# Designs tried in a protein design chat: VH-VL binders against MAM domain-containing protein 2 (MAMDC2). Part 31

Target 1, 162 residues: MAM domain-containing protein 2 (MAMDC2), of Homo sapiens (Human) (q7z304r168to329)
Amino acid sequence: IECDFEENHLCGFVNRWNPNVNWFVGGGSIRNVHSILPQDHTFKSELGHYMYVDSVYVKHFQEVAQLISPLTTAPMAGCLSFYYQIQQGNDNVFSLYTRDVAGLYEEIWKADRPGNAAWNLAEVEFSAPYPMEVIFEVAFNGPKGGYVALDDISFSPVHCQN
Below, E stands for the ipSAE of ESMFold2; O stands for the ipSAE of OpenDDE; V2 stands for 0.75 times the mean of E and O plus 0.25 times the DockQ between their complexes.

## First folded at step 19 (VH-VL; framework fv_trastuzumab)

Design v6 (from q3 with light chain N34H; at its last look DockQ between E and O 0.63; V2 from the best seeds 0.00; counts 0 for: pae E 4.7 > 2)
Fold by OpenDDE, look of step 19:
Structure v6 (fold): chain C 162 residues (1-162), chain A 122 residues (1-122), chain B 107 residues (1-107)
Amino acid sequence: as target 1 above (162 residues)
Amino acid sequence: EVQLVESGGGLVQPGGSLRLSCAASGFTFSDYYIDWVRQAPGKGLEWVAWIYSSEGYTRYADSVKGRFTISADTSKNTAYLQMNSLRAEDTAVYYCARDYYESSGWEYFDYWGQGTLVTVSS
Amino acid sequence: DIQMTQSPSSLSASVGDRVTITCRASQDISSYLHWYQQKPGKAPKLLIYAASSLQSGVPSRFSGSRSGTDFTLTISSLQPEDFATYYCQQSWDEPYTFGQGTKVEIK
């Protein structure tokens, strides 16, 4: 489930298909002329990549974008960390879920507000005693949801310090 | 050409009410956010509220929440600001502005009306 | 709320002068910063959006730049019609806030 999103395979992460809003690969010197998106966290450059959701593509509000990891293949427990950036606004919610093969869906993290234009470090206690997915979810509840960016997912088999 | 024209300003006593209008033309009204921005005499600019008329979404500055109501009539290409419980500190020139929001909160005001003066005084 | 600290509050300059106005945000707002010009008795006019993009129809003598949370508006060669009050405005988060303004007066 670790990923810096610098490879084309995106570490096996996939979108849950949504006709209106999805996670996209940002960076790589590809800029949207009508938006101001961040530089990636990995290389701190325009050449690096990250994942992002932009509310500009939302046609109906309360749309949800889900980025789904591959299933874990071995029991694991520890601290799941990732960097994220949320454009300030009142109309988006960024959360992390787990989902097992039985369909049990559980929220294990939710972004705090307000934020700033810097990358934020999230540290989440994560336990996967059996195969499960992690799901990064962004919901837009209004017209000014801005963007959410995600980069540099890592795991350490120790408890989170905070 | 894009035009915004405010009206409805005037003198009102504290605690009174007033309704401002912003008549828009030259663009597809429902595709844009319309904002009210005010300027007290000799002072700077203060954002008041915005409306997205196509969906009816609105938002307000804390200074006017519960007292002001922004609305729109798309059939008339007109935005409104209903101001209740007016206070002396609400005295200002009130501008309506087209809020250019194409993506991720660009939120700059590319067109402004001429403004209408609201004076709250006993 | 995000505070925009604009400086100077006023300045005197002559036609042909290079004029620089600065605005500092209380936090990182990326490039969600815009500049307006306002003349007495008139509505504000958009000059620069997204820190450095020149609005259509605005003379090229106007430019904007960013360094972290510091933003600058530059008039390369002041013209008679440029004597006015200038405002910065952030659009990173609501409430949208403005700098207190800079009055550019004739020397």
Scores: ipSAE 0.672, ipTM 0.893, lowest interface PAE 1.0, mean pLDDT 93
Fold by ESMFold2, look of step 19:
Structure v6 (fold): chain C 162 residues (1-162), chain A 122 residues (1-122), chain B 107 residues (1-107)
Amino acid sequence: as target 1 above (162 residues)
Amino acid sequence: EVQLVESGGGLVQPGGSLRLSCAASGFTFSDYYIDWVRQAPGKGLEWVAWIYSSEGYTRYADSVKGRFTISADTSKNTAYLQMNSLRAEDTAVYYCARDYYESSGWEYFDYWGQGTLVTVSS
Amino acid sequence: DIQMTQSPSSLSASVGDRVTITCRASQDISSYLHWYQQKPGKAPKLLIYAASSLQSGVPSRFSGSRSGTDFTLTISSLQPEDFATYYCQQSWDEPYTFGQGTKVEIK
């Protein structure tokens, strides 16, 4: 479930496509997106890649964007970490869920709406004793909802560090 | 040619009300945000409110929440600022401006009206 | 709220001078910083958007730059029509906030 979104692939993550709001690849030379999107976390440059959801392209705000991990294949427990940015943090909701094969859907983290452009580290205790998906979800509160960016998803088998 | 023309300013007593108008032309009104920005005499600029008329979304600065209401009539290409419970500190030139968000995502004010003066005094 | 601090509050300059105005944000705002010119009795006019992009119709003697949370507006050779007050504005997050202004006066 680890991904830095480089090398022109998504590491098995899939965007739950809908006609309204979706995750996209940012960074590098991606045209017709905001020219001032953040530098990626992995390379700290405009040439690196990350995933983002941007309210500029959304027509209706009732659906959410979901980036979904592959189903886990072995029991695991530890710390799931990732870097994120939230522009206009009062106008969007960025959350992390798990979902098992029986459909149990549980929120395990929600952003505190940081108000700066720095990449923020999130560390989330994660337990998958049976197969499950990890879901990164973004919802916007209106047309000026800003954007959310995500990079450098990693997992450690030790508990999250303070 | 993009134009914004404010009207409705004047002298009003504390506690009174005024309604400002911002008549827009030269662009598709429903595609843009319209903002009000004010400037007290001899002071800098303060953002007041915006409206996105096609969906009716609005936002307000804390200093005016509950007292001012921004609205729009898309059939007239006009935004309005209803100002109630006016105070001396509301004395300012009020500008309307076009907010350039939807096409670029930057939220800057690319066209401004000439302003209308509101004076709140006994 | 994101505080924008401009310096200097005023300056005196002669035609032909190079003028530099600084705006500092109280937090990282990426390049969501815009510059406006306001002449006496007139509405503000957009000069620079996104820290360094020149608005259409603005003379090339105006330029903007960013270093971290410090933003700079430069006028390479001041002209008579450039005597005005200049404001920066951030749009990273609401409320949109302006710097206090920098008045450029005839020396």
Scores: ipSAE 0.218, ipTM 0.721, lowest interface PAE 4.7, mean pLDDT 83
ESMFold2 (binder alone), look of step 19: mean pLDDT 92; pTM 0.938

## First folded at step 20 (VH-VL; framework fv_trastuzumab)

Design y1 (from v4 with heavy chain L104I; at its last look DockQ between E and O 0.68; V2 from the best seeds 0.00; counts 0 for: pae E 2.1 > 2)
Fold by OpenDDE, look of step 20:
Structure y1 (fold): chain C 162 residues (1-162), chain A 122 residues (1-122), chain B 107 residues (1-107)
Amino acid sequence: as target 1 above (162 residues)
Amino acid sequence: EVQLVESGGGLVQPGGSLRLSCAASGFTFSDYYIDWVRQAPGKGLEWVAWIYSSEGYTRYADSVKGRFTISADTSKNTAYLQMNSLRAEDTAVYYCARDYYESIGWEYFDYWGQGTLVTVSS
Amino acid sequence: DIQMTQSPSSLSASVGDRVTITCRASQDISSYLNWYQQKPGKAPKLLIYAASSLQSGVPSRFSGSRSGTDFTLTISSLQPEDFATYYCQQSWDEPYTFGQGTKVEIK
């Protein structure tokens, strides 16, 4: 479940297929002064990678982009952490869900608004006593959806400090 | 040539109402946000509201929420600002501006009208 | 709300001078910062967008730069038509906020 998105396999994370809105790999290219997207959190450089979704191809509001982890393979409980950025926080919702094999879908985190352009640390209590997926979801609710970026997912078997 | 022309300004008493118009030309009106920005005499600029006419979305500054209503008539390429319950502090030159918004965030006011003066005074 | 602290509030300069105006954002707004010029009795005019992109038709003597939350508008060689008030404006989030303005006056 941990991932810095620096490997081609993206730690097994996959998009739920959406004809319009999907998560993409960001970074890995020259960052110019006019770049909208951030530098990755891992290396703080143009060479690093992260995941992002933007509103460029949004055709219908209420569209969602989901980045889905592989199923967990062993019972686990602790603190799931990740870094995220939200540009223009008015018309998108960034949430984290769990989904088990029975299809139980539960929101376990939602980004606070408003935000700034800095990478934000999210720490979420996470429990997966049986196989579960985590799903990073961005929902676009209006015309100014901006982008959401995600990087450096980590897990600790210790409870979150917050 | 892109043009925005405001009208409807004038003198009004506190508690009164006024409706401003912004007539746009030279571009596809529905493809852009239209914003109102005001400037009190001798003061700086304050964003008031925007409308995305193609979808009917609107957004307001807290200072005018519940009192002002931004709207548009795409058939006339015109945006409006209905101002109710006017206060002295609403006295300003009101500009409409074309708000260019790139799909993933860059946004700026690239064209402005000449402004229309609204004076709220007893 | 995001505060844009602009400085100085006014400055006196001569034709040919290098002029620098600064805006500081109260938070990280990336490069979502625009600069406008306003002359008396006129509407603002866009000069720079995205911190450093020169708007079409604007003379190359105008430039913008960013360092963190600090933004700078530079006029490399002030011309007679450049005496005006300048405003920065953040477009990161609503409400879109402007700096207090900098009046560039003739010395």
Scores: ipSAE 0.507, ipTM 0.851, lowest interface PAE 1.6, mean pLDDT 92
Fold by ESMFold2, look of step 20:
Structure y1 (fold): chain C 162 residues (1-162), chain A 122 residues (1-122), chain B 107 residues (1-107)
Amino acid sequence: as target 1 above (162 residues)
Amino acid sequence: EVQLVESGGGLVQPGGSLRLSCAASGFTFSDYYIDWVRQAPGKGLEWVAWIYSSEGYTRYADSVKGRFTISADTSKNTAYLQMNSLRAEDTAVYYCARDYYESIGWEYFDYWGQGTLVTVSS
Amino acid sequence: DIQMTQSPSSLSASVGDRVTITCRASQDISSYLNWYQQKPGKAPKLLIYAASSLQSGVPSRFSGSRSGTDFTLTISSLQPEDFATYYCQQSWDEPYTFGQGTKVEIK
């Protein structure tokens, strides 16, 4: 479930495909001046890679973007951490869910505060006593939803310090 | 040519009401946000509100929330600012501006009207 | 709210001078920073968007740059029509806030 989104792979993460709202790979070469995001967290450069969701493609504000991990293969408990960035914090909701093999969803984290342009660290107590997927979800609450970016997902078998 | 023209300003007593108009031309009105930005005499600029007319979404600065209402008539390409319960600190030139909003939330006011003066005095 | 602090509040300059105006954000706003010019009795005019991108029709003597939370508007060779008040404005998050302005005066 760990990924820095480099080397053109997503570490087994997949979009739940949606015709309008999906996670994309950001970074690398400069795309254009109007869509430049901050440097990625891993390399702290414009050439590094991260995942992001852009509200510009939203047609209906009930749709969500979901980035879904592979199922966990062994019981695990500890701290799931990642770096994120949210623009227009009141117009989007960024959440982390688990889903078991029976399809049961549980929200284990939600971004409460409007972010800033710096990469923010999230540390989430995570328990997967049986096979589970981890789901990063973005929903937009209004037409000016901005973007959400995600990088450097990692896990430690030690409880979160914060 | 993109053009925005404000009207409806004037002198009003505290507690009174005024309705400002912003007549737009030269662009597809429903594709853009329209904002009101005000400037008190000799002071800087303060954002007041925006509207996205195609869906009816609006947002307000805290200083005017509950007292001002932004609206639009797409058939007339006109935005309105209904100002109620006016206070002395609402005295300003009120500008309407086209709000260009694009990918990953890039945003700027690329065209402005000439402004209309609202004076609130006892 | 994100506070935008401009400096100086005013400056005097001669035609041909290089003029530099700074704007500091109270938090990281990436490059979500615009610059406007306003002449007395007239509406603001967009000069620079996205910190460094020149609006169409604006002379190339205007440029913008960013270093962290510090933003700079530069006029490389001041012209008579450039005497005005300049405002920065952040577009990272609502409410969209402006700096207090920098008046560029002739002398």
Scores: ipSAE 0.440, ipTM 0.791, lowest interface PAE 2.1, mean pLDDT 85
ESMFold2 (binder alone), look of step 20: mean pLDDT 92; pTM 0.933

Design y2 (from v4 with heavy chain L104M; at its last look DockQ between E and O 0.55; V2 from the best seeds 0.53)
Fold by ESMFold2, look of step 20:
Structure y2 (fold): chain C 162 residues (1-162), chain A 122 residues (1-122), chain B 107 residues (1-107)
Amino acid sequence: as target 1 above (162 residues)
Amino acid sequence: EVQLVESGGGLVQPGGSLRLSCAASGFTFSDYYIDWVRQAPGKGLEWVAWIYSSEGYTRYADSVKGRFTISADTSKNTAYLQMNSLRAEDTAVYYCARDYYESMGWEYFDYWGQGTLVTVSS
Amino acid sequence: DIQMTQSPSSLSASVGDRVTITCRASQDISSYLNWYQQKPGKAPKLLIYAASSLQSGVPSRFSGSRSGTDFTLTISSLQPEDFATYYCQQSWDEPYTFGQGTKVEIK
C-alpha cells in the first residue's frame, strides 16, 4: 500500500475510470503550460512524480475522482501516512475511505481547511482485519476548485504519533 | 484587441445603491472569468468578486458579501456589479479585469479596464 | 486570509539604477504570485506571473524570483517609464490579496 509514484507506475493503485474526473500523474513527463511546476515531495523537483486531481478537467462536479489501492492481503493495523497539497480547500473535498469486499464504505480521514502550499503530512490510524481497499477521493464544489496532489503513501505497523 | 470598459460610477449617499457595467470585447466572453478589483483613493488594490458566466458561478470577498451582486449578460458581453447598502469605505476606483485561470490553479489578471470612480459620501 | 507584505513602501532611484522590491507571504504560496505595475491615473498592468514568468510585451529588465515565502521583483536598469507603483498579488487561495504597493520615484 506504499507508493512514491516514481518509476512510471502506480504501485498497484488504480484510477477508477470516470469520464468526468480522474487522478493524473503529475511532474516528470507531464509539463504544465507554465514554465515552472510545483515540486514533488519525494525529490523536491519538478521532474519528480505525484498524483493529482485538477478542477480544470472536471466535466460534472457531482462526481468524484477515486484512487484505489489493491486489496489488503493480510490483517494490518497501524498508521497510514501520506503527503498532500490542497489549493482552494473550501472549493474541494479530499477524503480517505476504506471499502470492504461487500462494498461497505467508511470515511477514515478528511482534509481540513487548506494550509500552506508545502506538502502536508497526514497520519491516519488504519485497521484492515480483513481484505479491503483504501480509497483517496476528491470532489470539487465549482470551476475554481484548484487541485489536490498526493505523494509518498506509506504504512507503519505502529500507532500514529499524532 | 482585448478591451474592457467600465461605466456607471458616480456620487452616492451612504446606504444607497449603484450598478457598474463592464463591457468586454476582443475575446469570447463566456470562456473567461471577469473580476472586479477596487482601489480606494491613494490606497492599494482589493479583490471584490468574480463571475464565470458560462456556468453561472460567482464568488465574493467577505467585505462585500450580502451587499454586492455580480452578474453577466453573455449576449451583450457585459458583466455587472450591483452595489447595495453602500458605505464610505466602498469609495474607490472599480476596475474590471479578465481573469486567466488554467491547470494547477495558475491565475492572473491579464487585461484591465480603465476603471470607474464610485464616491460614497454624506 | 493570506497577507502580502511589500518592502519598501516607497523608494527614490535614478535612471540606470538596479531596483529591488520584496514581497513576503504570510504562509507558503508556492510560486502563485503575480507582479503588477500601475502608473498614476492608469489601470494596473501585469508584469510577471507564476513568480518568475515574464508577461508578453514586458521588457527583459524586469525579473521575478522566489525564495520560500519571499518574492523579489528586480528592475536591472531603471528607465524613465518605470517610475510607478508596483503590487504583488497572491493567487494561491481566495481572497486574492495584494501587497500594499511600492512607489518608485525619480530621485
Scores: ipSAE 0.544, ipTM 0.811, lowest interface PAE 1.6, mean pLDDT 85
Fold by OpenDDE, look of step 20:
Parts: sequence; C-alpha cells; structure tokens
Structure y2 (fold): chain C 162 residues (1-162), chain A 122 residues (1-122), chain B 107 residues (1-107)
Amino acid sequence: as target 1 above (162 residues)
Amino acid sequence: EVQLVESGGGLVQPGGSLRLSCAASGFTFSDYYIDWVRQAPGKGLEWVAWIYSSEGYTRYADSVKGRFTISADTSKNTAYLQMNSLRAEDTAVYYCARDYYESMGWEYFDYWGQGTLVTVSS
Amino acid sequence: DIQMTQSPSSLSASVGDRVTITCRASQDISSYLNWYQQKPGKAPKLLIYAASSLQSGVPSRFSGSRSGTDFTLTISSLQPEDFATYYCQQSWDEPYTFGQGTKVEIK
C-alpha cells in the first residue's frame, strides 16, 4: 500500500476506468518558472513523480476519478499517511475510501478546504482486518475543479499522532 | 478586438436596487468567466462575483452574498449584476472583467471594462 | 481569505529609475499572482500573470518574480507613462484578493 510512485508499476495502483478523467503520473519533466505543476514530494525535484488528476478533462460534473490500491494481503491497522496538493478552485472533493471484497465502501478521510500550494500531510487511521483496497477519489462538482496531486503514501502500525 | 462595456450605474438610496450590465464583444462569451470587481472611491480593488455562463455557475464574495446576483444572457453576450439591499459601502466603480481560467493553467483578468459608478447615498 | 500585503503604499521616482514593488501572500499561492496597472479614471490593465509572465503588449521593462510567498514587480527604467497605481492580485482561491496598491508618483 506504500508508494512513492517512482516505479513504473506504481505499486499496483490503478485507475477505475473513466472515459474522461483519470489519475496520471506527474513529474519527471523540467519544472520551469511558469509551471503550475508541483514538484514531487519524494525528491523535491523535477525528476520525481507523483499522481495527479486534472479537471480539464471533466466532461460532466459529478464525475469522479479513482485511484485504487491493490488489496491488502495481511491484516493491518495503524496510520496511513500521504501527501497531497489541491490546486485552485472550490469545485473538487478529495477523499480517501476503503472498499472490501464484499463491496463495502467507506469514506475514511476527506481533504479540508481551503488549501495552499504546499504539499499537505494527511494522517488517517486505517484498519484492514481482512483484504481491502484504498481508493483515492477526486469528485468534480463545478467548473473550477483544478487539480489534485498525491505522493508518498506510507503506513505505520502505530496510531496516528493527531 | 475584445471589449467589455459596463452600464447601469447611478445614484441609489440605501436599501435600493440597481442592475448593472456588461456587454462583451470580440470573443466567445461562453468560453470565459466574467467577473465583477469593484473599487470604492480612492480605495483598492475588491472582487465581487464571477459567472461561468456556459454552465450557469456563479460565485460571490461574502460581502455581497444574498444581496447581489450575477447572471448572463449568452444570446446577448451580456453579463449582469443585480444589486439589491444596497449599502453605503457598496459605493464603488464596478468593473466587469474577462476572467481567463484554465485547469492546470493560470487565471487572470486580461480585459476590463471602463467601469460604471454606483453611488449609494441618502 | 488570502491576504496580499503590498508595499510600499506609495513611492516617488524619476524617469529612468528602477522601481520595485512587493507583495506578500499570507499563504503559498504558487505563482497564481497577477500584477495590474491602473491610471486615474481608468480600469486596471493586466501587466504580469503567473507571477512572471509578461502580458502581450506590455513593455519589457516590466517584469515579475517570485520567491516563496513574496512577489516583486520591477520596472527597470521608469517611463513617463508608468506613473500610476499598481496592484497585485492572487488568483489561487476565492475570494480573489488584491494588494492595497502602490502609487508610483513623479518625484
């Protein structure tokens, strides 16, 4: 479940197929002064990678982009952490869900607004006593949806400090 | 040539209403956000509202929420600002501006009208 | 709301002078910062967008830069037509907020 998105396999994370809006790999290119794209959190450089979703591809509002982790393979409980950025606009909702094999879908985290351009640390209590996947979801509900970026997912078997 | 022309300003008493118009030309109206920005006499600039006419989305500054309504008639390439329950502090030159916005891009007001003066006074 | 603290509020300069105006954002707004020029009785005019991009038609003596949350508008050599009030504006989030303005006056 941990992932810095620096490997081609993206730690097994996959998009739920959406004809319009999906998560893409960002970074790995020259960052110029006029770029709005963030530097990856891992290396703080133009060479690093992260995941992002861009509202420019939204055709219908209320569309969602989901980045889905592989199923967990062993019971686990602790603190799931990740870094995220939410760029501009008030028309997106960034949330984290869990989903088990029975299809139980539960929101375990939602980003606060407003944000800033810095990488934000999210720490979420996470429990997976049986196989589950985590789903990073961005929902677009208006024209100024901006982008959401995600990087450096980590897990600690210790409870979150917050 | 891109042009925005405001009209409808004038003198109104507190509690009164006024409707401003912003006539746009020289560009595809529905492809852009149109914003109202106001400037009190001798003061700075304050964003008031925007409209995304292609979808009918609007947003307002807290200072005008519930009192002002931004709208547009795409057939006329015109944006409007209906101002109700006007207060003295609403006295300002009201500008409409073309708001360039692009996801994964920048946002700025690249074209402005000449402004129309609204004076709220008893 | 995001506050844009602009300084100075006014300055006196002569033709040919290098003029620098600063805006500080209360939070990280990336480069979502624009600069406008306004002359008396006229609407604002866009000079710089995205912190450092020169708007088409604007003289090259105008430039913008960013350092963190600090933004700078520079006029390399002030011309007679540059005496005006300048405003920074963040476009990161609503409400879009402006700096207090800097009036550039003739010395």
Scores: ipSAE 0.504, ipTM 0.849, lowest interface PAE 1.6, mean pLDDT 92
ESMFold2 (binder alone), look of step 20: mean pLDDT 93; pTM 0.944

Design y3 (from v4 with heavy chain L104F; at its last read DockQ between E and O 0.74; V2 from the best seeds 0.72)
Fold by OpenDDE, fold request of step 23:
Structure y3 (fold): chain C 162 residues (1-162), chain A 122 residues (1-122), chain B 107 residues (1-107)
Amino acid sequence: as target 1 above (162 residues)
Amino acid sequence: EVQLVESGGGLVQPGGSLRLSCAASGFTFSDYYIDWVRQAPGKGLEWVAWIYSSEGYTRYADSVKGRFTISADTSKNTAYLQMNSLRAEDTAVYYCARDYYESFGWEYFDYWGQGTLVTVSS
Amino acid sequence: DIQMTQSPSSLSASVGDRVTITCRASQDISSYLNWYQQKPGKAPKLLIYAASSLQSGVPSRFSGSRSGTDFTLTISSLQPEDFATYYCQQSWDEPYTFGQGTKVEIK
């Protein structure tokens, strides 16, 4: 489930199909002619990549985009960390869920503050005693819900320190 | 040519009501957000509300929530601001502005009307 | 709410002068900052968006820059038509907030 999103395979992460809002690959020297886009966390450059969801594609209230990891293949427990950015933080909800093969969802993390322009570190206690997937979910209040960006997911088999 | 024209301002007593209009032309009205921004006499600018008429989404500043209602008639390319329970501190020139919003949440007010004066006084 | 602290409140300058106006955000807002010009009795006019992008039709003597949470509007050579009040505005989050304004007047 670790991923820096620098490879084309995106570590097996996939979208749950949504006709409007999905997670896209950002960066890679793609630049708006008139604006500076976020730089990835891995390389702190315009060439690096990250995942993002953009409210510009929102059509419905509380429309949800989900980025789903591959299933874990061995029991694991420890600290799951990732970096994220939230723009218009009052108009979107960014959460992390686990889902097992039985379809049981559990919210294990939610961004609980207004977003800022810096990359924020999230550290989440994560336990997968049997095959599970993690789901990064963004729900938008409306079309001006800004963007959420995600980068550098890592796991350590120790408890989170923060 | 993009144009926004406000109307409906005037003198009103505290607790009274006014309805402002913003007539837009020169662009596809439903493709843009329309915002109201006000300016008290001799003071700076304060964002009031926005509407996305194509979907009916709206948002308000806390200072006007529950008292003001922004709406639009797409057939007339006109946005409205219904102001109820007016207070002295609502006295201002009220501007409507075209709000351009794009990917990654970049946005700016690229066109403004000339404003309409609302005076709330006993 | 995000506070935009604009300085100075006013300044006197002559035609041809280099003029600098500063706006500081209370938090990191990236480059989500716009600059407007307003003349007495007139509507604001967009000059710069996204901190440094010049709006179409605006003279090239206007420029914007960012350093952290500090934003600067620069008029390289002040012209007679540039005497006005200038405002910064953040678009990072709602409510959108403006600086207090800077009045550029004739020396």
Scores: ipSAE 0.869, ipTM 0.939, lowest interface PAE 0.6, mean pLDDT 94
Fold by ESMFold2, last read:
Structure y3 (fold): chain C 162 residues (1-162), chain A 122 residues (1-122), chain B 107 residues (1-107)
Amino acid sequence: as target 1 above (162 residues)
Amino acid sequence: EVQLVESGGGLVQPGGSLRLSCAASGFTFSDYYIDWVRQAPGKGLEWVAWIYSSEGYTRYADSVKGRFTISADTSKNTAYLQMNSLRAEDTAVYYCARDYYESFGWEYFDYWGQGTLVTVSS
Amino acid sequence: DIQMTQSPSSLSASVGDRVTITCRASQDISSYLNWYQQKPGKAPKLLIYAASSLQSGVPSRFSGSRSGTDFTLTISSLQPEDFATYYCQQSWDEPYTFGQGTKVEIK
């Protein structure tokens, strides 16, 4: 459930393919049209990697991008943490859900509007007493919805300290 | 060769209306956002609104929301700003600008028109 | 709203001088900052985008840099055509806001 997105298998996380809106790997050799890339959190480098969703690639704004963890294999409880960036935070929604094997969704976190462009730390109380997926979701409100980036997912069996 | 030409400015009484035009040439109009940015006499620049003509999406500054309407006619490569319920504080030179928006939200106004003056006074 | 505080409000300089203008954002905006030049009675002209990238056709004497929330426009050797007002503009989040301007005048 931990990932810095530097491995090809993405630590078992998968993007749920959608004909319209998807999570992509950013950084490394992947560049925008002006060769300007945000710095990743893990290595503080344009060549490091992160996951992102960008409104510029989206044609319809009713769909959500989903990045889905493997099912948990043993009971766990504690603090799920990750770093994220949100640009144009008034025009996108970044949320975290759990989904059980019966398909029941529960929102366990939603991004507040960040006060800066830095990588923000999120700490979320997380409990999986039975097999569950963790799902990172992004939705955009329009074509200038900006982007959301995600890096450095980790888990601690201790309650969140903040 | 990229050109933006504003027109339609003038003197109007408070509560009145004006329609500004921004005629664009030298680029594919539907590939860009068109923004209106205004400058009150002796003051700095204030963003007003944008339109993305290929999809018809729009946004407005809070100061003009509900009073101004931005629109576009892609067959004429022209954007419009319909200004209703005008107030003295709307007095400004109104510029249209080409708004280049790309991945990761990189954005800038790379070409500007020469502006058209709107004066709101009794 | 993100406030952009520009300094100085005006400065006087001679042809050939190195000129620096600063712009401070009220929050971290990464490198989402543009610089524009406006001559009296004329429209603004884009000089620099993404904090440090020169627009096509802009002379190399112009440069931009960032340190945290502080941004600097530098003219390495001022030319007669550079006497103008300069504006910064953040593009991180709506509403897109401009600094109040810096007027560069001949000494």
Scores: ipSAE 0.560, ipTM 0.817, lowest interface PAE 1.5, mean pLDDT 87
ESMFold2, look of step 20: ipSAE 0.509; ipTM 0.806
ESMFold2 (binder alone), look of step 20: mean pLDDT 92; pTM 0.940
OpenDDE, look of step 20: ipSAE 0.689; ipTM 0.893
ESMFold2, look of step 21: ipSAE 0.533; ipTM 0.816
ESMFold2 (binder alone), look of step 21: mean pLDDT 92; pTM 0.940
OpenDDE, look of step 21: ipSAE 0.623; ipTM 0.883
ESMFold2, fold request of step 23: ipSAE 0.491, 0.433, 0.519; ipTM 0.805, 0.775, 0.810
ESMFold2 (binder alone), fold request of step 23: mean pLDDT 92, 92, 92; pTM 0.936, 0.937, 0.937
OpenDDE, fold request of step 23: ipSAE 0.848, 0.820; ipTM 0.933, 0.926
ESMFold2, last read: ipSAE 0.487, 0.535; ipTM 0.800, 0.815
ESMFold2 (binder alone), last read: mean pLDDT 92, 92, 92; pTM 0.938, 0.939, 0.935
OpenDDE, last read: ipSAE 0.831, 0.867, 0.849; ipTM 0.928, 0.939, 0.934

